# VHH binders against Rho GTPase-activating protein gacA (gacA): the designs that were tried, part 9

Target 1, 338 residues: Rho GTPase-activating protein gacA (gacA), of Dictyostelium discoideum (Social amoeba) (q54y72)
Amino acid sequence: MGSSSSKSSSSVTVASSIDYKAKPTIDELGTSNYSGGLEVSKNLLDFNLGEKPCPLKSVVQDQFTISNSSKTKLKFHFEPLQPKEFQLSFSPTSGSLDKGKSKTIKVKLMVNQKINTNHKVVLRVEGGASHFLTVKIRCETGVFGVDPNTLEHVEDEGFRVPYILALMKRSLIDNGGLQQEGIFRLAGEQTEIKRLKEAMNRNDFTSSTDINTVASLIKIWYRELPTPILNSIPTEKIFYSTDIDECVQSAKNLPEPQKSLLDWLMHLLLMVSSFSDVNKMTAQNLAIVVAPNLYDVSSSNPMEGLVLSQKCVQFLHNVLSHKVAVHKRESVAYEVLS
Short names: E, the ipSAE of ESMFold2; O, the ipSAE of OpenDDE; V2, 0.75 times the mean of E and O plus 0.25 times the DockQ between their complexes.

## First folded at step 1 (VHH)

Design w5 (framework vhh_7w1s_2; at its last look DockQ between E and O 0.01; V2 from the best seeds 0.00; counts 0 for: pae O 14.7 > 2, grease 25.7 > 24.2, placed apart)
Fold by OpenDDE, look of step 17:
Structure w5 (fold): chain B 338 residues (1-338), chain A 122 residues (1-122)
Amino acid sequence: as target 1 above (338 residues)
Amino acid sequence: QLQLVESGGGLVQAGGSMRLSCAASGFTFSYAMGWHRQAPGKQRELVAKISGGDTAYDDSVKGRFTISRDNTKNTVYLQMNSLKVEDTAVYYCARYTEVYDSGEYTYDFDYWGQGTQVTVSS
């Protein structure tokens, strides 16, 4: 009685590739400020103070005026919004407006996390047409601390990653970073980091002679992601990082873009580790210095945070060690075949 | 200061070709970029977008228009071939951000150029 072990092919639901073919519902700026007898003084609420990024965890305010141009009293209300990324409130949230009267609506916004969006708000008018307002939120205009999906991607050695990563990697390599002793361990100069970060945000990054600064900026980029890439892995999987195969599988199961971002980074670290005789950066050393930038260990218990941090290092070390081992095997195979 | 400056517009005969350029400054040219157009009396519409090497086109321009970018020049291009009279519009360059919301990616514009006039004559 042969027990047919039904290999449940866990269909890894490949996170559906961004359908770039979908027609973006770009709300046309300039819809008639007139709907059902209610006039709105502006349809765009800009809390960014022009080109300035919206501050996080701070309340910004705007206002607009609604006017009743109809022959009757109008009742209005704003549809409730409960986004996770920000808090938006209207005052008043509802009310009535007599014929020929106007009311100022105060708007408060508090952004909880970095986001760039045009959020649609619906103003309902009883017996009339709804009015649509756009809330423009821009927390970042650069390449750091933003959703990586908002950035232009390039193919870099088989990995699809933001262009800025590819540029930094190239700069690092071209300036001898792979052979640099203590690369990714040694801190860049803080003033130079700031300068280069700003330059990158202006697309004025051409080259850097300070290779440690570039390496630091790569770590900073990962650290400043809205969500650290390894936080997409269940904490339990990070915690039980003693099994290399399990770690590798967990890394493989990451959703996009986290998977590509990790894979690209692992490839870079593999390259660095291949020169460990010169640069003194083994897989272990690299895991120690890089892993803290990939995982948020925010915990109410400092001890728990420390343990998780260590587990994260072990996790990354396991993944990287596996990659190194595979690469070595492949290299030997090619040498034998050549 | 963030700026998008369109160029390359003008008068062209039907069936002709034209290349638009949009020079970006004041920001990292790593954002998704796109072209919109607004014909007289019509709403502004998306023509083409480019993100991560992926391109998307409005059905009306598919096969005729090509969007591309040169990151070294901070420039996005719109090659327009087989132009039609109905392609007459002000063409606008735009920067986009993508937001993941409720399982879908949405596109929001950040900045617009001043536009360049494209006129296709019969």
Scores: ipSAE 0.000, ipTM 0.196, lowest interface PAE 14.7, mean pLDDT 82
Fold by ESMFold2, look of step 17:
Structure w5 (fold): chain B 338 residues (1-338), chain A 122 residues (1-122)
Amino acid sequence: as target 1 above (338 residues)
Amino acid sequence: QLQLVESGGGLVQAGGSMRLSCAASGFTFSYAMGWHRQAPGKQRELVAKISGGDTAYDDSVKGRFTISRDNTKNTVYLQMNSLKVEDTAVYYCARYTEVYDSGEYTYDFDYWGQGTQVTVSS
């Protein structure tokens, strides 16, 4: 009566549901060299450019090795993406890797417009956890998207920071930014943001009456850092700590320049929050709008990334709230000075 | 270079009022500013402090003195009402900075003005 043959094809696999209240393992949240027995020789792709900016509309190349240290054949693929700003390809894009074998992956990058970004690429492994690779692209010269240690530094209220940050803060304050309702929440106009950013990169900026554009550019400055500030803190300290004192200690343990950059920013946000009766920006409001600029998600699952983003807001709010409390205690302490 | 310049001092009758001003110059905005005073033969004492929008006062001047600031002019004011003879002193403007040292955050000062004389007569 016939032979039975089953033809099944699926083009899309729906990701599993996840309990976002569960405590994920460090491998689920952090960068890992291991994915179900697959090893990656490096997670950072810098295209061997060193200090040179990435050329526009020209191909640069990098490579890395994947190795199967498991007892079974593994299948892999790179999630496809086509950003408008650059073209990125992997060769091979997918394949299988026998027990004990290694394979070289060639990477080609062509940047179509000038950007500075840390772009995440997802390497999927069948039956294992995904890997994140970071593609570091630096095409802009100037003060955005560059190593902060290469910038001119000044003393600003006891903090040593890049001159451009001090200048942006002076511009905000001199033009009434502390009294601006919704400062840091309200975005600047995109054309003005681009114009001022280019001027800053040319050393052609002194001040602007456009408060929201300057505030936006402070956030953009942090977002475009080669290494986001909070990524220098162990992920478990951010995810599993609700203790304010532990969050403060983690912030104090940051290496330079990350520590000084965070401390300066927290001092600016403290100043803004002290005028919240007028500007309506509380410590909590500021943490919500600022924290997304300080951490780059490395998890393989969108729901896990959402949870980690919420924990970064909580972390920043804890650090800022402690700073607010310290300043309030000093104000009360005048009652004991006599 | 940061400079603090006090003005507004002088002679006033007991019960009178006076406003002192402290203008800060340079590109550095000063989050925390304060007023101190030194009477003849006495040590300098803190009178009032302003940190952002928050204020604090010595008990001897509460309700009589008000510290305020104009952030667009980077200027701090001390409004002194109901003046007493014991308020006679040289009044100094000071800037405070946050210092992280030995695992704690503290406040220290790094700039002082030249002072302005306030003399309250009976």
Scores: ipSAE 0.070, ipTM 0.595, lowest interface PAE 6.9, mean pLDDT 79
Fold by ESMFold2-Fast, scan of step 1:
Structure w5 (fold): chain B 338 residues (1-338), chain A 122 residues (1-122)
Amino acid sequence: as target 1 above (338 residues)
Amino acid sequence: QLQLVESGGGLVQAGGSMRLSCAASGFTFSYAMGWHRQAPGKQRELVAKISGGDTAYDDSVKGRFTISRDNTKNTVYLQMNSLKVEDTAVYYCARYTEVYDSGEYTYDFDYWGQGTQVTVSS
């Protein structure tokens, strides 16, 4: 039971001294001769997560200490702005600190979408100077054009691959992609490719009925790898490989993560080719449309690049044809494994 | 609000298999999840975890248990094979939060399921 009296009216006039003291920038605070009062153990909270991309919707924590070097008890509270891209909390959010005492402040950050920012938080002190804290957030959640080792991996039918590949494959299969005439040959519309690519980069993709756009995005994902799959094979092995066994052995000798990424892709293409009566995409047709996404010839002589492009198609066709033959011989073991 | 609900527990004979499911509800899904267990009168222990695709297992279950995740269903699974009487416990699903301090990552478990009983008879 509280009081319900509504007669009391209070108005606060315009700017306070605390607002005036909150004007200094982080550079000014880093060089200023502020002495006495509330002190912070650090003014930069760096949620840079090392060299790994920030995992979306996961909580990361940092902490710092506040200390009262003044002769009196100080009251404090945090005034963070609440942007849509992340949630930031301080524990405690406010309180009192006795003279000569220190308190640990726990900071929790959860990023909801891709963001790179330096966010300023105001720590206000009653009767004292405010502190500006910089929260450095580097949460690049993109799944295209990044080192695949930095991405969340999942198990997909015996293959351990970046989760986005498993999602795209599931979307493709669930929407009848294996039966789609010209799958991987027919391109999606540019605007829809861009829209879905951005959704994938924001971890906001589950499925799409646009089969050709999803198939295009699988090819684009491989094309945009920092090191294209087949560029990890010596050019001499691509250029002078004379038979299927040499191509297969070169594929088996790929370093990780390229080996696992190629193996998963070959399995998907095997599934597609098994429906070639309907979709018209034979192993040869798939090699022609997929191989250009697995090798970058831009640094080579134009004439040499043309020959290498043709040899990459032949290489992929040889590896895929071997997979088709193995699958036919080991179909019972394959079904148990898959 | 994130809520975790376990299912799939029950009675099984030694040498048998069982799969536990943990369904997450709410708008926010974590990339870091784990399975803990607690036998009567013993402390709760972590048996398996999955984060960013990486998996880790307690030595007592390594090679027998497999943790997996279906992000489209917001569900984490624990596949338990070659079950032993010693695996009898209440199994809990939990979400990690990663704590970054001075270049190190540690794990704090902030959301827990209600638990599901697994009883292995000989």
Scores: ipSAE 0.000, ipTM 0.140, lowest interface PAE 19.3, mean pLDDT 76
ESMFold2 (binder alone), look of step 17: mean pLDDT 78; pTM 0.779

Design w6 (framework vhh_7w1s_2; at its last look DockQ between E and O 0.01; V2 from the best seeds 0.00; counts 0 for: pae E 18.9 > 2, unsure alone 63.5 < 65, placed apart)
Fold by OpenDDE, look of step 2:
Structure w6 (fold): chain B 338 residues (1-338), chain A 121 residues (1-121)
Amino acid sequence: as target 1 above (338 residues)
Amino acid sequence: QLQLVESGGGLVQAGGSMRLSCAASGFTFSSYMGWHRQAPGKQRELVAKIYSGSTAYDDSVKGRFTISRDNTKNTVYLQMNSLKVEDTAVYYCARGYSRLWYDSGEPFDYWGQGTQVTVSS
């Protein structure tokens, strides 16, 4: 009775090659009206708490100014929010703004339960582009979802980054993450993610043998940034940049700390991709799994969101591919000279 | 001055073992190191690479060769077991990724002078 050990060939589902050839026209995305002429003075609402935890069951306040730089009167409204964890209100919730005029919006927040989150708020403009605001709620101190500049930084492989990133990277690599098949693709266990995240927030994290969880936490860290990295690039540049050089230039033009954070990440992904023969994570595969964490597509149109997500993948792939190519050329050049 | 100095090469019989060492100096020891080899009339090829605790090997040496490092000594090693005649080559130690910013556009890789490994039948 020969026990046929069914080798469960974990078919690493090769993520289907995103056909980047689909040229969705921006016209189809209605993005032509992004010149909607409404300007927002700030897109992050932190209620002037800084690093202080948000009090529970107390009202905190913030404000920002909207300005109409268009040629016509604009109508605006905030989409209603129904979170369970907190109450958020805008005053006014809706209104009109004449040409060249400005209006102050008052924001009130009351947190009902202890949470750390970045909540997205949508400001709709009739006939114009929507604006996205981030509501930062921090009831506990931590290393996730906070302004990177407020974190302790270290030098990691030539990059100045938050210490927690360096720790996660070290943990990932030391535990064989670079050679792990499907690294960054495979999800960590949710309970373990939560546990480690809490440990990190308490500065109790040193290392973990669960490399997929650590990889997931790296993605989560980027995703939970107050401003996702690629949102610092004009959407048009993400959408129209099909050329590798244009993508690379856009990445180079990022402000700090986004530039350093992206560069660090690209270096990590470059290292991972260098083991692609073992881990099966090519530059393309890595772009597919990582790019969604670098861009927030807060579109009310699911199709638009999908297209933008694909463009972000393409963008990241181009940047990473360039780095791979440069690295290969450098390696070959030294081989010839030796 | 940046230096990579290979040692441990020489003559060994087929089936034998040899350990190569590469001492790094003049720079902060890179977390990314590798061993390459070049046989007569062949192109230089990657044999093994290491980044921190992660390792990869060419298929031809898998299961036979082991790359390791000692950061306290700024040294990378290549343990070669079950050596074959086809393993005969000049073995080169290399620094992989620089700890410098990639924005310089300059190559950051560095290669040692190599050590001869000869496997006799």
Scores: ipSAE 0.018, ipTM 0.377, lowest interface PAE 6.5, mean pLDDT 82
Fold by ESMFold2, look of step 2:
Structure w6 (fold): chain B 338 residues (1-338), chain A 121 residues (1-121)
Amino acid sequence: as target 1 above (338 residues)
Amino acid sequence: QLQLVESGGGLVQAGGSMRLSCAASGFTFSSYMGWHRQAPGKQRELVAKIYSGSTAYDDSVKGRFTISRDNTKNTVYLQMNSLKVEDTAVYYCARGYSRLWYDSGEPFDYWGQGTQVTVSS
């Protein structure tokens, strides 16, 4: 049954207070550093602690100064923020500032869950446009579990990838990984995986002779991406992609950085499979052991998750098989032509 | 433009040694390089391949041949020891293209012109 609703209002009183619950207007969003006579001493709060992430479940602090350079008293208010992953507070949260005066704003941050983000906070000023603060949060991660765009990149044989991937690949190959039977299939020892991962996150890694641990960590790097590569492909393309050409086209259509990350990985796996007479890792073997690290099915029921997992293996196998077939076809063509 | 130039072939007596060189020019360098050989009346066969420090060899040459690379000179070598008459062939240097993804129909591997190795008893 339908019903109508009505709202009563008064038109005789002009409101003098800022509506702190409404989203800022375009004008309020568009102002940087200085608008309406209020100045901020810095717009970036960097909790990266240099090269180390900020600690989980511990309070860290920073501060900055706001100043009123206008001829009138100004009121200010920080827009409320209640994400589940961290707690951020400003002291004072709101107030007024007489002309020519300044206030110190203390900032407290406690990160409750692993997160790496550049979060924007809005400072509202009565009668003026809003200001922005950027809160840079890096918590207990260096190179794992972060947005790849935040990492230092390097050119590795024509691919632009995070430096840590190039280091892991170099370590793997230089220590005989292409000749290692069962590479990517055999897991590294759990305590060594943890130890080396922590070293990588501290920027304290150059190489390791432990081939299976490094191979495990390459897979873990992909598995811990905020959005795993195959989750960036429309689910219907994975479910219906039994054809190798369709899988290849879907991979080509990935946006950056996902496309470069997949291409780099496929090149590494091609090299591994080209030594399969020694290491026993065919394209099929590699798809089976690598694909589970390229998707996250945690939002699916168990049966749907199982089907999606099987289709992700098939998808990766198709893409890798195409690359192997192209490589083999070109090699044979040169032999015949000679 | 990429060029692969083999050198170092010739006549050698059985039991002898020889080193083949393959110089790459045009500043395109691949991490994946190989040597193949073709004896008269036979199919071309892989002899050795290298990706950085990782190598693989045909069973007939294991322990006798060594593939290596000098990245500073863009040169790949094949050291051949304990040569046998059966090793007589034209030896070809080959390059694998490291960016095969999405590159159907383009030349993937490049081959040199070959260098003759003749092993006499």
Scores: ipSAE 0.000, ipTM 0.386, lowest interface PAE 11.9, mean pLDDT 76
Fold by ESMFold2-Fast, scan of step 1:
Structure w6 (fold): chain B 338 residues (1-338), chain A 121 residues (1-121)
Amino acid sequence: as target 1 above (338 residues)
Amino acid sequence: QLQLVESGGGLVQAGGSMRLSCAASGFTFSSYMGWHRQAPGKQRELVAKIYSGSTAYDDSVKGRFTISRDNTKNTVYLQMNSLKVEDTAVYYCARGYSRLWYDSGEPFDYWGQGTQVTVSS
């Protein structure tokens, strides 16, 4: 906030319902009545219009207009918000508005965890009354960016995993994903990724013929975990583990739920690599495109971040290559015994 | 646990067609199934595999063989067209990529008894 604090010599007038039996709730508060000065086109920002809940980890937008009906230039700013459950931004966050002029305020909301609330926002005006805006947020429990242990689990080929993972895998495979050249390398279109992700968060997904979008969403699901899979391995183990045996042992020592989620993912990637003659996605190629979704480097030193990124690709390649080698070795042993 | 039973083998002339069936008993089919064959004096080889809707074939049978499944009947099929004398082998149905396979490292964890296919010149 770079703007000077304003002194208000007048209070905003809030109209309320006449209810003598109960204290008014946020939902029962009327609109502010202020004539002269800064006016707002609406006092309620409802991100759930048409009964469509706010999706988790996705940006939704609304807008309103402010107008200066006073005889002087007005300065305004929105009070800083520090909610834990969501991020809310106004553009512009502050400014000056000339006499008789109007400006559109763009509002962006990203909900990080399930919340149903009417949040109060204060718009401060230098030399005028403050405005109180209500932001109405209704959000379903989504499947992206949440603790995986809170999700419904199902059996998938002997693995017990969050329902959405099994559903995305089935969709991908049933629609020819294992035969798709460049699977997991080729990205889906951003608009389709967003649309399908929102459907998944609303529990409104069964299948999609868009193979690249579903593959992208599997990677995004892992990327948006509260704790990325490989961040659960001590950084020194990632940085200094150079051979395949050390990497495999580190993977086996992962805590839950990360271990089960990595095991299921490795099984999926092993299946993909077993069709590499068709899809061209070897263990090496899969490690390159998948590893960046499993680790948050988050370093203020760019060189350290680059080395850690490289080590994470190497780590995943070593683990997956071990699974591929064991698969080939056991095939030979089984063939000799059969 | 899972039992796989092959049927449909026999004697056929070169250029002919044959359809093999693999029926599961005891448990629901895995999403990953394959057909292998073993010719006299040779190692067993994977000729076709299916994971739900995705299929792959060995180059020796590509364009001639088709693997398919009927989940309502718990049955996997191998349709063999334009048969050659070199296709003579015992054909095995197998299940792969279960959790048991992932834990043990064995690529196909359940096998049928095999069915003989003989292609005469």
Scores: ipSAE 0.026, ipTM 0.504, lowest interface PAE 7.5, mean pLDDT 77
ESMFold2 (binder alone), look of step 2: mean pLDDT 79; pTM 0.810
ESMFold2, look of step 17: ipSAE 0.000; ipTM 0.088
ESMFold2 (binder alone), look of step 17: mean pLDDT 80; pTM 0.825
OpenDDE, look of step 17: ipSAE 0.014; ipTM 0.317

Design z1 (framework vhh_7z1x_3)
Fold by ESMFold2-Fast, scan of step 1:
Structure z1 (fold): chain B 338 residues (1-338), chain A 125 residues (1-125)
Amino acid sequence: as target 1 above (338 residues)
Amino acid sequence: QVQLVETGGGLVQPGGSLRLSCTASGFTFDDYAMNWVRQAPGKGLEWLSGISWNSGSISYADSVKGRFTISRDNAKNTLYLQMNSLQPDDTAVYFCARDSYEWGSGTYYDEFDYWGQGTQVTVSS
């Protein structure tokens, strides 16, 4: 029952990084079943048509029913919206429902720009509670060939990377990929690559026992980035970085998310290289098979493209060799301490 | 109709454990980040923990880190909070809250659009 001394500075308890207001009122929560009134047959409008991407510049349709379960006439209207990425219309946009009556609302969506969003639509009701509808739009649900900044990221052993990369790595390791001779060198069968790639794009992948197909898909994921990782390094740094330290510094100077993507990949390749006695994939062998997936040499000069290709292999080999050397030093220290 | 229903609250002794559940209905549960928030008697809301739609990202307030564990089962549309080493100052109404997350954008909004009615947790000898 004491009080704090006026001679000591009061300790201010800083709230957590997220400081929430008092619990919202029922009106602020949106739809309430306590007031009675307007009921909707569904609150989610899903235009994915079975997890397939919504087509661009094409009209897709859905419908739902609104019903007046109250004892009085209700007036309704959908709040006007004009987002730049899509056009969404409700027919009717507004109206009145007599007691006990129902009406079908036709919904039309046309997506103008690739977007993945859960758009909230407010159905306002005079004399009743408002309803919040979710319009689920997935026009770019894939994980290949997309801007990595648009993908959900996860923490994987200290790296913040797209979730699909962590899943592919886990699948590869859990199925004995690190011990497989020729891992990353031996390609998966083309039909299986296509099948599994499509499963990944529709978020229908957790693991696969087909090691070579998963390894191939990790390489394809990097290859299909809109800007390949090494194309983000100035060409002069790739051409004229002659030693390991220069290559490592260029890699460290990459902006996010490219830096984390390269760092994560190098760590995976380090793990593979640590089993080279079994899998036969040395740092040099990994650089040869992986580097071609990290740059695009679409140049009008074929000879310059060949030289750049060779320099990218050398660059990746230098970065990976540095990681191998660091790992060997740490392993020796551990053995001395153990 | 979006509904969040919390269960598992009750009276527990100091040092005891409780598991709270939040059953979600009326929306696609695995499209949303979910959060636990509490309100002690006479105090404001305190955020405790959040979990992303795929469980790939989990965060805790310092006051509960190491004692509480958030998890979700998307197949059952259920969010959980495992509470260990409970203290008298953990006495509060515990709320489940839904946040909107833009799938594929890599962004989330620190704005909770739906809340449950809450479940009372009392830590007392």
Scores: ipSAE 0.000, ipTM 0.100, lowest interface PAE 22.2, mean pLDDT 76

Design z10 (framework vhh_7z1x_3)
Fold by ESMFold2-Fast, scan of step 1:
Structure z10 (fold): chain B 338 residues (1-338), chain A 124 residues (1-124)
Amino acid sequence: as target 1 above (338 residues)
Amino acid sequence: QVQLVETGGGLVQPGGSLRLSCTASGFTFSRYWMNWVRQAPGKGLEWLSGISSSGSTISYADSVKGRFTISRDNAKNTLYLQMNSLQPDDTAVYFCAKDYGLYSSEWRGYFDYWGQGTQVTVSS
């Protein structure tokens, strides 16, 4: 509890304000030798990430120089504070600087969630004045690549989901998406996907007649989640759950918000598959085109990754097929009784 | 429209060599992993090799390691498979396969588009 091991390039900072201590001038000290201090080339590190789509979990870098203007060797270190909203590292985190020498400090920032803050960092100098750096972070990301719990939720046909999902679904349905041959299989144009994604991030989206672009954006929304839905299931369960009941049970055991997000998506895909006579998108076809957006496969062995990808398709197909079978059974029972 | 067209198959004697080519169109070839997969008569699909978008990462199935070489030319939108020391068991239809994903610059292990295939027959 009294000590933590530091791993490469991560550090913890202490919040404080910046104030440069005035150095005595030669005029003030006459011809006498005077002790300068550690000088920094910047007292403000300004990370404006608000205009970039999906900056979350991406490392951005800046740098500044420290200089020893004194006549003696100086020791420095950055004081630790680990915020939950971002990771901030200085390289080097501590050191010694000989008289008249300069050193470049590399700063790495990774933002984990939407944030707008002025974070203060203390650079401590042994026997000298402390320097206070301000790190300005503006990360006003919209709706893609964010923690879904930070988004406004709405009720959509019994599901409580981020509002953007309900808007995209409504746009698909209202513009005839359920009747569109190859829906979710046919990609939108990449330029149009980017344009509409940026509009959604600015909260400037209500509907679009471009069915394939909206369907692509639903898949992209799931793909860009900080934790893909199926990565919340242990890999062993994905590999060895071969029957429908095992897959359905694994899906039911998902934590929130992953469970509600998967349940809403399965209901949408059930609606799509109910028009498969027209749109040609069966449960199998939907599993093939949607499953790759629900997991992140990283492997140095492509064959292992291929097997895992095929297992994720099988898993999603089993869950969706169960939902289709239940819906068909209930529909037949209603028809017989009515 | 995405198209993958394989060429270079044919009849070759055991111990011989062939070079397969796959010409891609309708997508940004330089941003996707590309793969070679084969299917022998009466057997399932067998993954052989994959290459990253830049060509810096390459992997092979054990059955072809040391005999086959995958490469790509992003300026020509072309994928290659150099096949050496061919054996009768290498007789198959060889497919070029594109990695899945709308913005994939990383391999996902699932293929969304396949060519029609090119027949390779290894026989005396």
Scores: ipSAE 0.000, ipTM 0.156, lowest interface PAE 19.2, mean pLDDT 77

